# Designs tried in a protein design chat: VHH binders against q9xw16. Part 7

Target 1, 132 residues: q9xw16
Amino acid sequence: MSGWNAYIDTMTAAAPSIKRCAIVGAADGSVWARTEADNVFKASEEELKTFVALFNDVTQVPAKGADIEGVHYVVPRTEESLIFGKKENTGFFAVKTKSAVLIAVYEGPNEVAAQVRKAVESMQTYLNNAGY

## First folded at step 12 (VHH)

Design wb3
Fold by OpenDDE, fold request of step 13:
Structure wb3 (fold): chain B 132 residues (1-132), chain A 120 residues (1-120)
Amino acid sequence: as target 1 above (132 residues)
Amino acid sequence: EVQLVESGGGLVQPGGSLTLSCAASGFTFDDYALAWYRQAPGKKRELVAGIGSGGDTVYMDSVKGRFTISRDNAKNSVYLQMNSLRAEDTAVYYCAAPKSDTEGYGFDYWGQGTLVTVSS
């Protein structure tokens, strides 16, 4: 297990409603770490390349939504380094660090989203402070 | 101040149709996705349908093929066309919008709701 896998474990431990998550390169969507086993993060490299490119202009994302693991999500709004989406009882949070994008896909009632956001943003802050 | 005002709810027979409307104000309507939620007695609020600012849509599986969400940016309105209604569709339906600031984690503003009752 790489050092990046530890960050996956930290996020999933902080928010149990996270079903799958990944840490990918912000420049090209290359996978640095992801959930495995029963909770394999399924996004392809090509899809992730497209996804991380959304951060080049987040203002356009609410107009077209976002796709993760072949699933389409509506995106209520965005921030400079934050994209989140909703579908039925699922959603995702994606945050951008200096060099990475953290993606967490979650499932549960509406209220669980708050904990998921906190988890990924906490990791975002940590990685940014560490220079990543 | 964000305001969402739902209308169109009522009593309808199974198999019937109903159109819900939501008038939105207090934010830049065209910049955000909107959604319809519903809450049945004793159940949690659930996302029924969502529509992006560009018109992309998502639906709860149980309403696919029966419900259609749409928006009219010129009227700052969002709609939910409900066809082939079932008893299990009975709920208070809410129009929802995101916060425009750095807070929130989905659709965080809600209207007062409109009651839809499907009963024979």
Scores: ipSAE 0.920, ipTM 0.959, lowest interface PAE 0.4, mean pLDDT 95
Fold by ESMFold2, look of step 12:
Structure wb3 (fold): chain B 132 residues (1-132), chain A 120 residues (1-120)
Amino acid sequence: as target 1 above (132 residues)
Amino acid sequence: EVQLVESGGGLVQPGGSLTLSCAASGFTFDDYALAWYRQAPGKKRELVAGIGSGGDTVYMDSVKGRFTISRDNAKNSVYLQMNSLRAEDTAVYYCAAPKSDTEGYGFDYWGQGTLVTVSS
């Protein structure tokens, strides 16, 4: 039974529109857990290092967008611990905890996005309360 | 008090061009990305193109190379230049902006739309 992988399972169960997700270290983008096998989260270590660094100044992200898994997304706006992006019928939500960044990639319209955001923010709260 | 007002739609032949405009007010235009969505009969709204606050862009694959999104921050306006139009581009086109509050999920404010019809 893998401990970090259980959190991945919890998020994907809470929001079935999540196609791939990961928990990565906030300092360096190292992968702590991710969806695997048939739905592998395939961002490189270099891409993830660049991505988590966006949280150093979220106010600059809407100007330049964000890349995940080689896909470029427009970022409509940000919040201090939240970056989300859109491309066509897909999107992502990313939230920062004390030690980690949670990333969820989904398919669907805005109505689906609400469920995804709720799932990642619930896990953000849980991990922060657990000291992560 | 957010207002998004689209214009520039019309009837055009396949292969033709149109420029859509959106005048925005009621929010700090320069801080946000903006987008064009469209809705064809029998389909849900889909994101056609988005433009970041600094001019960074994304496009749906089927319009890439044919459509260009742009913005003019001095006029609080966003534009969609549509070239090489096809019948499948027929739709109502909507200008969209994000909500500024903590409840937003994407591009959550919409205009009334402008109809683009591409037909022989």
Scores: ipSAE 0.597, ipTM 0.839, lowest interface PAE 1.6, mean pLDDT 89
Fold by OpenDDE, look of step 12:
Structure wb3 (fold): chain B 132 residues (1-132), chain A 120 residues (1-120)
Amino acid sequence: as target 1 above (132 residues)
Amino acid sequence: EVQLVESGGGLVQPGGSLTLSCAASGFTFDDYALAWYRQAPGKKRELVAGIGSGGDTVYMDSVKGRFTISRDNAKNSVYLQMNSLRAEDTAVYYCAAPKSDTEGYGFDYWGQGTLVTVSS
């Protein structure tokens, strides 16, 4: 559809444990790109609007957790532009750029999370440098 | 330095109950979520239950309805009440907390663990 799909492909290639991911507008949660076909990112734009608003005050997120695709995750901690959560052998990383939020949902042993974070933060850095 | 000390493990019969405790220190306890993990022989460590700083909880499906995670912020402690224990619950159980630095990607601090053995 757009160049944003290429960024989805880049993240999923960098971290094979990523099952679903999306790039959404930081202001309103509008979907710019997301995984499709066998790995459809299922969050609605209404849900994403709520999710991206978490970045307005990340300090409160560990107290309440976060919901993605109707699934509730416990959030160990947060950073200014980073929210991550865990459930069973799954989790997510969400990073905020100047204008977007990148969300990656992954599955696997705890150790795979490191590669997922690296993938989304690498994309975060790239997009920020590009003005997005 | 972050320290997590588990206790309460032991040998129990199937159908029995056990309460695990974890005393935490070395970080701002109230700001973070906590979790219990377990690792059975030959298996990967898995998240059993998590609890947010505000008390929201997450469980693995196989323990829902049987296990309850709770926390006492005044005591800097997290607990795991385990009821209706099964043989497949046998594992070393670990208390877990996140790293507060930028290197963390989950519940990255672990205690030494406490062994839970469910056997007739």
Scores: ipSAE 0.907, ipTM 0.952, lowest interface PAE 0.4, mean pLDDT 95
Fold by ESMFold2, fold request of step 13:
Structure wb3 (fold): chain B 132 residues (1-132), chain A 120 residues (1-120)
Amino acid sequence: as target 1 above (132 residues)
Amino acid sequence: EVQLVESGGGLVQPGGSLTLSCAASGFTFDDYALAWYRQAPGKKRELVAGIGSGGDTVYMDSVKGRFTISRDNAKNSVYLQMNSLRAEDTAVYYCAAPKSDTEGYGFDYWGQGTLVTVSS
């Protein structure tokens, strides 16, 4: 396959604990691709616009956390192009590329989180190298 | 080096209350979220409560309304007030913090834990 949803498939195949994910525009949160069907990524346009703006100053994010799909997550810490959050047995990793933000919501203990982070960061590197 | 020292565990009757404390050192406490995890025998560790550096919180559904996480940045301490305790709350409770390096993916440091037993 050669559309944006192929990148969704690549990330979910690399880390099966990912339950929902999306690729959204970094400037406006517009959805370029997302998981569908029984695992549809349901964040609203307003929520995604607010979410991608967190990357304007990642150092402020641990103080207020982040909301995705109406769920609040505490953000333990951030990195320059990475925000991750935790709630119960779920969490998310989000990375920024030149043009996009990749968001992966997963379920599982800390042991699976490393695989999720690697999957989204591998795609981050790929898209950055491709000019996105 | 990061150190997390839990205290305050013990034996409590059902319906009782207990306060757990965690003294933290070896990192810039004010910049990070902190959490309490618990592990019952034969189960995986599960996140009980988390608190962001600015005070936002998350809770496990089964403890919401009964447990309160708080932090005191001047004392580099995190607390878990546990009210209306039930037998299912019996576990070793761990204070947890994120790694400050680029390999972290959640709350990756925790202490030795403190045992809470809820029994009649």
Scores: ipSAE 0.599, ipTM 0.840, lowest interface PAE 1.5, mean pLDDT 89
Fold by OpenDDE, fold request of step 13:
Structure wb3 (fold): chain B 132 residues (1-132), chain A 120 residues (1-120)
Amino acid sequence: as target 1 above (132 residues)
Amino acid sequence: EVQLVESGGGLVQPGGSLTLSCAASGFTFDDYALAWYRQAPGKKRELVAGIGSGGDTVYMDSVKGRFTISRDNAKNSVYLQMNSLRAEDTAVYYCAAPKSDTEGYGFDYWGQGTLVTVSS
């Protein structure tokens, strides 16, 4: 788990607007790493199990939105390995790798979302190349 | 080409009501969530309300209970019913839609906007 924490640090360093972040198993939503201390990622494993299952059919997600940490987000659109949501000045990006889902919850003006997406997709690419 | 055309803005007194409409074209309307943003002078554009393709909604806290977002897929339209308007609601309101499936990071397309002025 310590190794996965380093990836959390990499994403949060790359996008300062990320408030909370987690790496979870794509199959079952099990938490491999998450932000802690002052910015604890609070999603339950049951919620995460439901969340990662959204990637089984991303085309349906814009119709029902997505819940993270008990907060409901509208989902503008999806891609095969990408789900993102918006609420007020917050949002999330979730990307799927071969075996994991990376989730980043962010806060700030609309334009900060671009940097968040880049951060999680960079990590997605890295992990995919590493076989994860 | 994506086109979003807002209407319904105007001058109203505090406590008044307005209904904004947005006619959308140039994309598969039924597949995407839509949103209303607003931008006041000197402030950043902010998400006021969003509605999923299935009708789920989100609101900024300051408009909860006063504003209602809705959509009519048959008319490719999204609406914002604004009640109990306040001076701080004064802004240009924008209808918003996401970009294509390969780019964007939220609601990235906006119309030209419609001005809502709340003043006594």
Scores: ipSAE 0.921, ipTM 0.959, lowest interface PAE 0.4, mean pLDDT 95
Fold by ESMFold2, fold request of step 13:
Structure wb3 (fold): chain B 132 residues (1-132), chain A 120 residues (1-120)
Amino acid sequence: as target 1 above (132 residues)
Amino acid sequence: EVQLVESGGGLVQPGGSLTLSCAASGFTFDDYALAWYRQAPGKKRELVAGIGSGGDTVYMDSVKGRFTISRDNAKNSVYLQMNSLRAEDTAVYYCAAPKSDTEGYGFDYWGQGTLVTVSS
């Protein structure tokens, strides 16, 4: 998983409002890379397994919301490969690729959310084109 | 056309209560989460409370235990019950809904707002 950290750096550089992010396996939630050190992405293995399974039927997600790092978010709506959630002054965007789910947790008002979405979707496109 | 019409704002004494209502139209209300935001003079807009299509909720820390968000899908309405009001709760309160298109990234539609003033 040694090369995956560069993709974490790419996303956080593209959207500085991202506080934590991870790349996890779409089938099982296994962590391929994540922010570390003072900004460690702290989601448990059980939580990530539950989270990636939401992509099995995104239409059910707005009814129950989503939990990341022990924090509950309401999910306003979804798209086929995109789940996003809001809580207070924070939120997340998650996108699914062929093999992975990219998760970015950010802080800030709605205006920064567009930047976060762009950063995560750009990486989604890149990884899909690379076969992941 | 999406419409969100807030009502119920007014002048209230500290410690008092107020119920805000939002009537929604122009979208499939039952499928989406809804939210209340507020904006105090000179401050940035902040999410006060959100409610998912199935009833799950989030609250900002300073209002948790004092405010309750609820929804009535039969009336296409969302409510904010505000108890134990404080001067810091003075703001314009906005009802908010997500865009249903591929450009959305949160709660992207807003009403015109209803003013809540908490003062002696």
Scores: ipSAE 0.597, ipTM 0.838, lowest interface PAE 1.5, mean pLDDT 90

Design wb4
Fold by ESMFold2, fold request of step 13:
Structure wb4 (fold): chain B 132 residues (1-132), chain A 120 residues (1-120)
Amino acid sequence: as target 1 above (132 residues)
Amino acid sequence: EVQLVESGGGLVQPGGSLTLSCAASGFTFDDYALAWYRQAPGKKRELVAGIGSGGDTVYMKSVKGRFTISRDNAKNSVYLQMNSLRAEDTAVYYCAAPKPPPEGYGFDYWGQGTLVTVSS
């Protein structure tokens, strides 16, 4: 709930194609904030723990893909602090900050993916500069 | 330069089969996921199937069970086996690859496309 929900609102406002979004602890996948109501982010604690651990070696992720909310995505490629995946008309972007992982799940054509990436990476930069 | 060259499209009867091929060059094929997209007239390009660098796959709902994506890393090639074709599968099919870091947001390179027409 707290002030972290404002960051969720900032990302979803910046990229309306985001359907679900979460901020989770980088060490353990604990949920600090997430979209709620009609768009609740439904990943389990076990899935999130596994997901954030992917950032321990992002070079291995394109070989096996990633799961979020029980959905398997192919991961085209990665960067040190960025994992993104695709499935059908949906996808996700996830970025790691000093303390957190930001996850945004979106729907729409490829053109909206760029907007989602920009929204998530802008928040990544903001949180890193704030010490998170 | 990245090149993706599709082949294997053509006219086929409903219920028929077709295999699409894509020869890739100009990037580190083994490290990336690859995909097939299609675009029917008046529709946006949609992801048909994707395959990870280690062989995991995703499919769009309407083709799952009928289409199979595969890759041959030794030949830098990706394939789409299409079975039980329907009129609604008529589209231009594109092979796709990601841009290298730091650019891109999915599958950002695509080939010229190959036309598949399913008609009586």
Scores: ipSAE 0.638, ipTM 0.854, lowest interface PAE 1.3, mean pLDDT 90
Fold by ESMFold2, look of step 12:
Structure wb4 (fold): chain B 132 residues (1-132), chain A 120 residues (1-120)
Amino acid sequence: as target 1 above (132 residues)
Amino acid sequence: EVQLVESGGGLVQPGGSLTLSCAASGFTFDDYALAWYRQAPGKKRELVAGIGSGGDTVYMKSVKGRFTISRDNAKNSVYLQMNSLRAEDTAVYYCAAPKPPPEGYGFDYWGQGTLVTVSS
């Protein structure tokens, strides 16, 4: 599919340290697009439903952390539409749009993480402006 | 200003133990996750352990089961109990905290560090 998969390609091109990413429905975690093949984004439906619900009250997230693809991350802090987490040399950034949550899992230090955050937030802005 | 002051480093023999402490000030300690990082000579810094504001933890694989991160919100302090130390654990250890919104990408502040040397 040309539609949502193109946005996955845009994010991974903008920040090559992204190893896996997905666009999922904000209400239910349904997968609209994800990284495929050898880099498949492997979160379950149940996990994604739980994950997107974290955006209903981001202030609770640093107390519990977050799980993606069966991996637990500590969440240092949050912002209204942004959750990010760390474990070892990996991390994630997730942002909420009106209709979707964008999730990017990456490897690397803070310098790499800045690129990932910018890529995901740029797409967040684009999708919000497009009505999603 | 944000201040993170590590202490407790030193010279220890293989198999020994140390407790690192970090005193934090200049931010609302209770609401943030905190972490310990280390940097060995010639290597990149790496996240050793992290602890969420409610006590959930992550550890790097090589220290899991040997190191324990903990926090005491009443003292604005985070600790790293290091047991069964190995030569590979030799590094400068840094306490770390996130930057406040809208900046930051992880654990973005760290202190001056405390040296841990594991050797006979």
Scores: ipSAE 0.628, ipTM 0.855, lowest interface PAE 1.5, mean pLDDT 90
Fold by OpenDDE, fold request of step 13:
Structure wb4 (fold): chain B 132 residues (1-132), chain A 120 residues (1-120)
Amino acid sequence: as target 1 above (132 residues)
Amino acid sequence: EVQLVESGGGLVQPGGSLTLSCAASGFTFDDYALAWYRQAPGKKRELVAGIGSGGDTVYMKSVKGRFTISRDNAKNSVYLQMNSLRAEDTAVYYCAAPKPPPEGYGFDYWGQGTLVTVSS
């Protein structure tokens, strides 16, 4: 297991409502680590390339939404390094670091999203401080 | 101050139709996605439909094909057309909007809600 896999475990441990999670390259969407086994993160390379490109202009994302793992999410709003989406009782948080994008797909009541955001932003801060 | 005011709820028989309206104010309406939630007695609040600022939509599975969410940016309003209503659709329906940065984690503002009762 790579060091990046450990970060996946850290995020999923911090927010149990996270069903699937991935760390990908911010430049090209290449997968550095992802959940596997019973909770495989299934986004394709092409999809991830498109997804990470959303961070080039986050202001346009609420107008178009975002697709992850073939699922379309409505995007309530964005921030420069934050994109989140909702569908039914599911959603995602994606945060951008210096060199990576962290994606967490979650399921549960509305309030669990707060814990998911905290988990991915905590990892975002850690990685940024580490130079990643 | 963000304000979301729902209207259009009421009593309807199964198979009937209703149109819910939400008038929004206090934020840049055109920049944000909007949503309709509902909460039945003893159940958790659930996302019924969402609409992006550009008009893309999501629906919960049980209402897809029966409900249609739409928005009118000129009127700062969002709508929910509800057709083929079922008893299970009985709930208080809420219009929802996100909080501005840096706060929020979804649709965080809610109106007072409008009651929809589907009963024979």
Scores: ipSAE 0.925, ipTM 0.962, lowest interface PAE 0.4, mean pLDDT 96
Fold by OpenDDE, look of step 12:
Structure wb4 (fold): chain B 132 residues (1-132), chain A 120 residues (1-120)
Amino acid sequence: as target 1 above (132 residues)
Amino acid sequence: EVQLVESGGGLVQPGGSLTLSCAASGFTFDDYALAWYRQAPGKKRELVAGIGSGGDTVYMKSVKGRFTISRDNAKNSVYLQMNSLRAEDTAVYYCAAPKPPPEGYGFDYWGQGTLVTVSS
């Protein structure tokens, strides 16, 4: 597909608990890359447009939660470029770069979330340094 | 220092009801989502219910329709109303809150827990 698929592979390799992930445009939610095959990231671009807009004011997100792939997550708290949510034994991490939003949906016990955050933030740092 | 203190646990018969309470302190309560977790013997701790700062909720499938999570920001408290209790609901229930930035990856602070035993 594109070079962005390599970054998807890098994140999923770094955190095996990631089930689905995507790299989308921060401005409009357009999909640059996403997991496919058995792990299809199913969020529509319309949904993603709404999701990436959450970063315009992350302070409000804990009050309303966040929806990804039609699933509602409670959002414990946020940071300027970080949104994460929880539901049952699943969750997500979303980080914003200069031009992209990286989204990773994971499944497993609570402890796996630490590795997921590390994976997406590592990619965040890499992309930011690369100008993206 | 963040402190979460659960109460309300006890022994109940199947079909019974119980209300758990959690008193929270040491952080800006109104800004954060809160949650109830539980851990049964030999099982992993699992998210039972979560409530956002604005009142949105999530539930694990097995408790939906039976459990209700709520919060009272004026009292810095979160509650779990448990109805139609089943034996499989037996567990230690924990109140949970996130760590403040930059640390944390979900709900990171836990109370000491309160034991709920559902048995005839």
Scores: ipSAE 0.921, ipTM 0.960, lowest interface PAE 0.5, mean pLDDT 96
Fold by OpenDDE, fold request of step 13:
Formats: sequence, C-alpha cells, structure tokens
Structure wb4 (fold): chain B 132 residues (1-132), chain A 120 residues (1-120)
Amino acid sequence: as target 1 above (132 residues)
Amino acid sequence: EVQLVESGGGLVQPGGSLTLSCAASGFTFDDYALAWYRQAPGKKRELVAGIGSGGDTVYMKSVKGRFTISRDNAKNSVYLQMNSLRAEDTAVYYCAAPKPPPEGYGFDYWGQGTLVTVSS
C-alpha cells in the first residue's frame, strides 16, 4: 500500500535499535509495508496470519510465546493491544491499531527496548487518530 | 510489592554444576514469564534464559545444552540448573520479572542477585 513505507521509515528513525519492522493487516496478516534491502522483514504470510491472530486473546500469549521470522520469543506479559517478546539480546514489540499490526524486531542491550516501545506506540497513536 | 530473592550461588570448579533458585512474590506468578540474567565484571547485563508461563523456553546460545531454566508455580519459584560450568560463566545472576501494565518493556524487576564464581 502506498504511503505505508513512510511509517516504516519513521519508526526506524525514532529507534535505531530496530533491525526489521513491518506493518501488516490486523485481519489476515497481509504485508502493507516492511523493511527491505539488508534488513528485510522475512516473516511468511502464514506466520503473520498466525501472529496477528494472537491479538484475539492476548492473555494466552505469555503461556506459549510468539514466533517471528522463525524465531521463538518468550513473552513476559501482554496488554490488550500490545505483545512483546525477548530472546538473548533481541526482542520485538507488536502493537495493534484499528486495522493494522505494527511489528518491530530490535537488537541491543536491555535498555534499548524502551525507545523501541515508544516508537511503535507513537506510531500506533498516530495511525489510530488517522482512522487506521 | 514485587520481590525476587535469588539463592544458590557460590564457588565451583570448571566442569562443575550449580542450581540457582528464585522465590517470587507480590504479583500473579502464573500469568508472567520469568527469566535469569547475568552480569560479569565490566560487561552489560544479558539474558541467559527465559521461561514463559506455559513453560516455553529461550536460551543464550553460549549456555544452550548446559543450562536449564524451569519453574514451579506451586512454589512461586524459578530455577536455573547450570552444568559443565566454564570460567566465562562467572557473573552475578539475577532473577527477573516484568512490570505490570502499563509499565515496562521486558523484564523490569530484578532480585539482589547471587554470585557464581567458576575458578580452578
């Protein structure tokens, strides 16, 4: 979808620790935009379909974790529109808007996660206000 | 108030084994994933192992096959079994839990830590 790549650029600029990110349809996991080139977000359509379905009942996610790009993450806890995970020096944040799911995979020391969460939640707020 | 109390650290020889324990309180234990971190002198704190509320696990590559994280929900406890210990495993080990909503961005609560020293 046109224009969505700009939102990818905004998130990656706001949080340099983000290695890969994507904006996908909340209903079916279809990819609207994603990082490309050396930082291709490489989750499959089937995987994304499964991932976005986690938001149907976030209370169950800490029990089973989440998979992104073939990598398993433990999920410390969730919120209604927020899922985040950890593995080694990596992690992810995923937030749900009215019609989309924003996913950001990051790498670095533990404290960089704060900036990543802020970046994706800022975009979440913006898109929600815009009706997306 | 969330409390995490580690125990079991000590001095061991290379190739030895050690089991760390963490007693947790002050939150709904069964709903959250838990983790063990470690911090060696002059290095940043790093995630060693994590365990979901349902028992799924993740490990740092350097400890996979040697360390095992487990939990006992009836005792509100998390454990780290460490086998085939190496000198580079020397560190202060911390039990960790997430903050409740809306705060936090991973594992945000930490215990006082327990020192593990691997030396001949």
Scores: ipSAE 0.927, ipTM 0.964, lowest interface PAE 0.4, mean pLDDT 96
Fold by ESMFold2, fold request of step 13:
Structure wb4 (fold): chain B 132 residues (1-132), chain A 120 residues (1-120)
Amino acid sequence: as target 1 above (132 residues)
Amino acid sequence: EVQLVESGGGLVQPGGSLTLSCAASGFTFDDYALAWYRQAPGKKRELVAGIGSGGDTVYMKSVKGRFTISRDNAKNSVYLQMNSLRAEDTAVYYCAAPKPPPEGYGFDYWGQGTLVTVSS
């Protein structure tokens, strides 16, 4: 629970289908923490800056989709602080807090997607309540 | 509420072509992405292709270059053009749409499906 890496571990433990995960700054996409080693979250600084800017108007996102880690995802729909995307048997959930965007990339069917969404939204609530 | 009705399935020879159609109702079609899934006998359902509200697309690797997803917002319809069909494409094909906010995890509504059989 100390440091930002502990939050990565909390989300991946809550939803084992998460393959890669990151916490990035909402203003600029700077990486605060990410999965490492065998599961390196590989998005570039430029890609993350573009990605977090999608939260400036989520209503535009389903029309163009989203790119993360060099992969294009179709975005079925959005909510004010939530973007999620699909490609093949993989997807992502991203949520915005006051200061950060939490990104989780997963593999698996809809049953695991529910677990992923719950994990990232639980962390979103925690960080918002903590002032982040 | 949401209704997705697939059509166009049938028996086709390897190398042949088939166009699947899906008529959608009960939601704001123009605002949402749509998708085709398939489920082969004894296998798990898999995303074949998706199309965003503005026309961006994703495809599973084995169908990219052979299948084309498209949409006609005026008719609330989504299509899957399947070319160069192979025996491994045999499956029930499902049209799919997201649940409206605040629920859902991806493409959460499904039609009843249309069977495609590719056989010599």
Scores: ipSAE 0.636, ipTM 0.856, lowest interface PAE 1.4, mean pLDDT 90

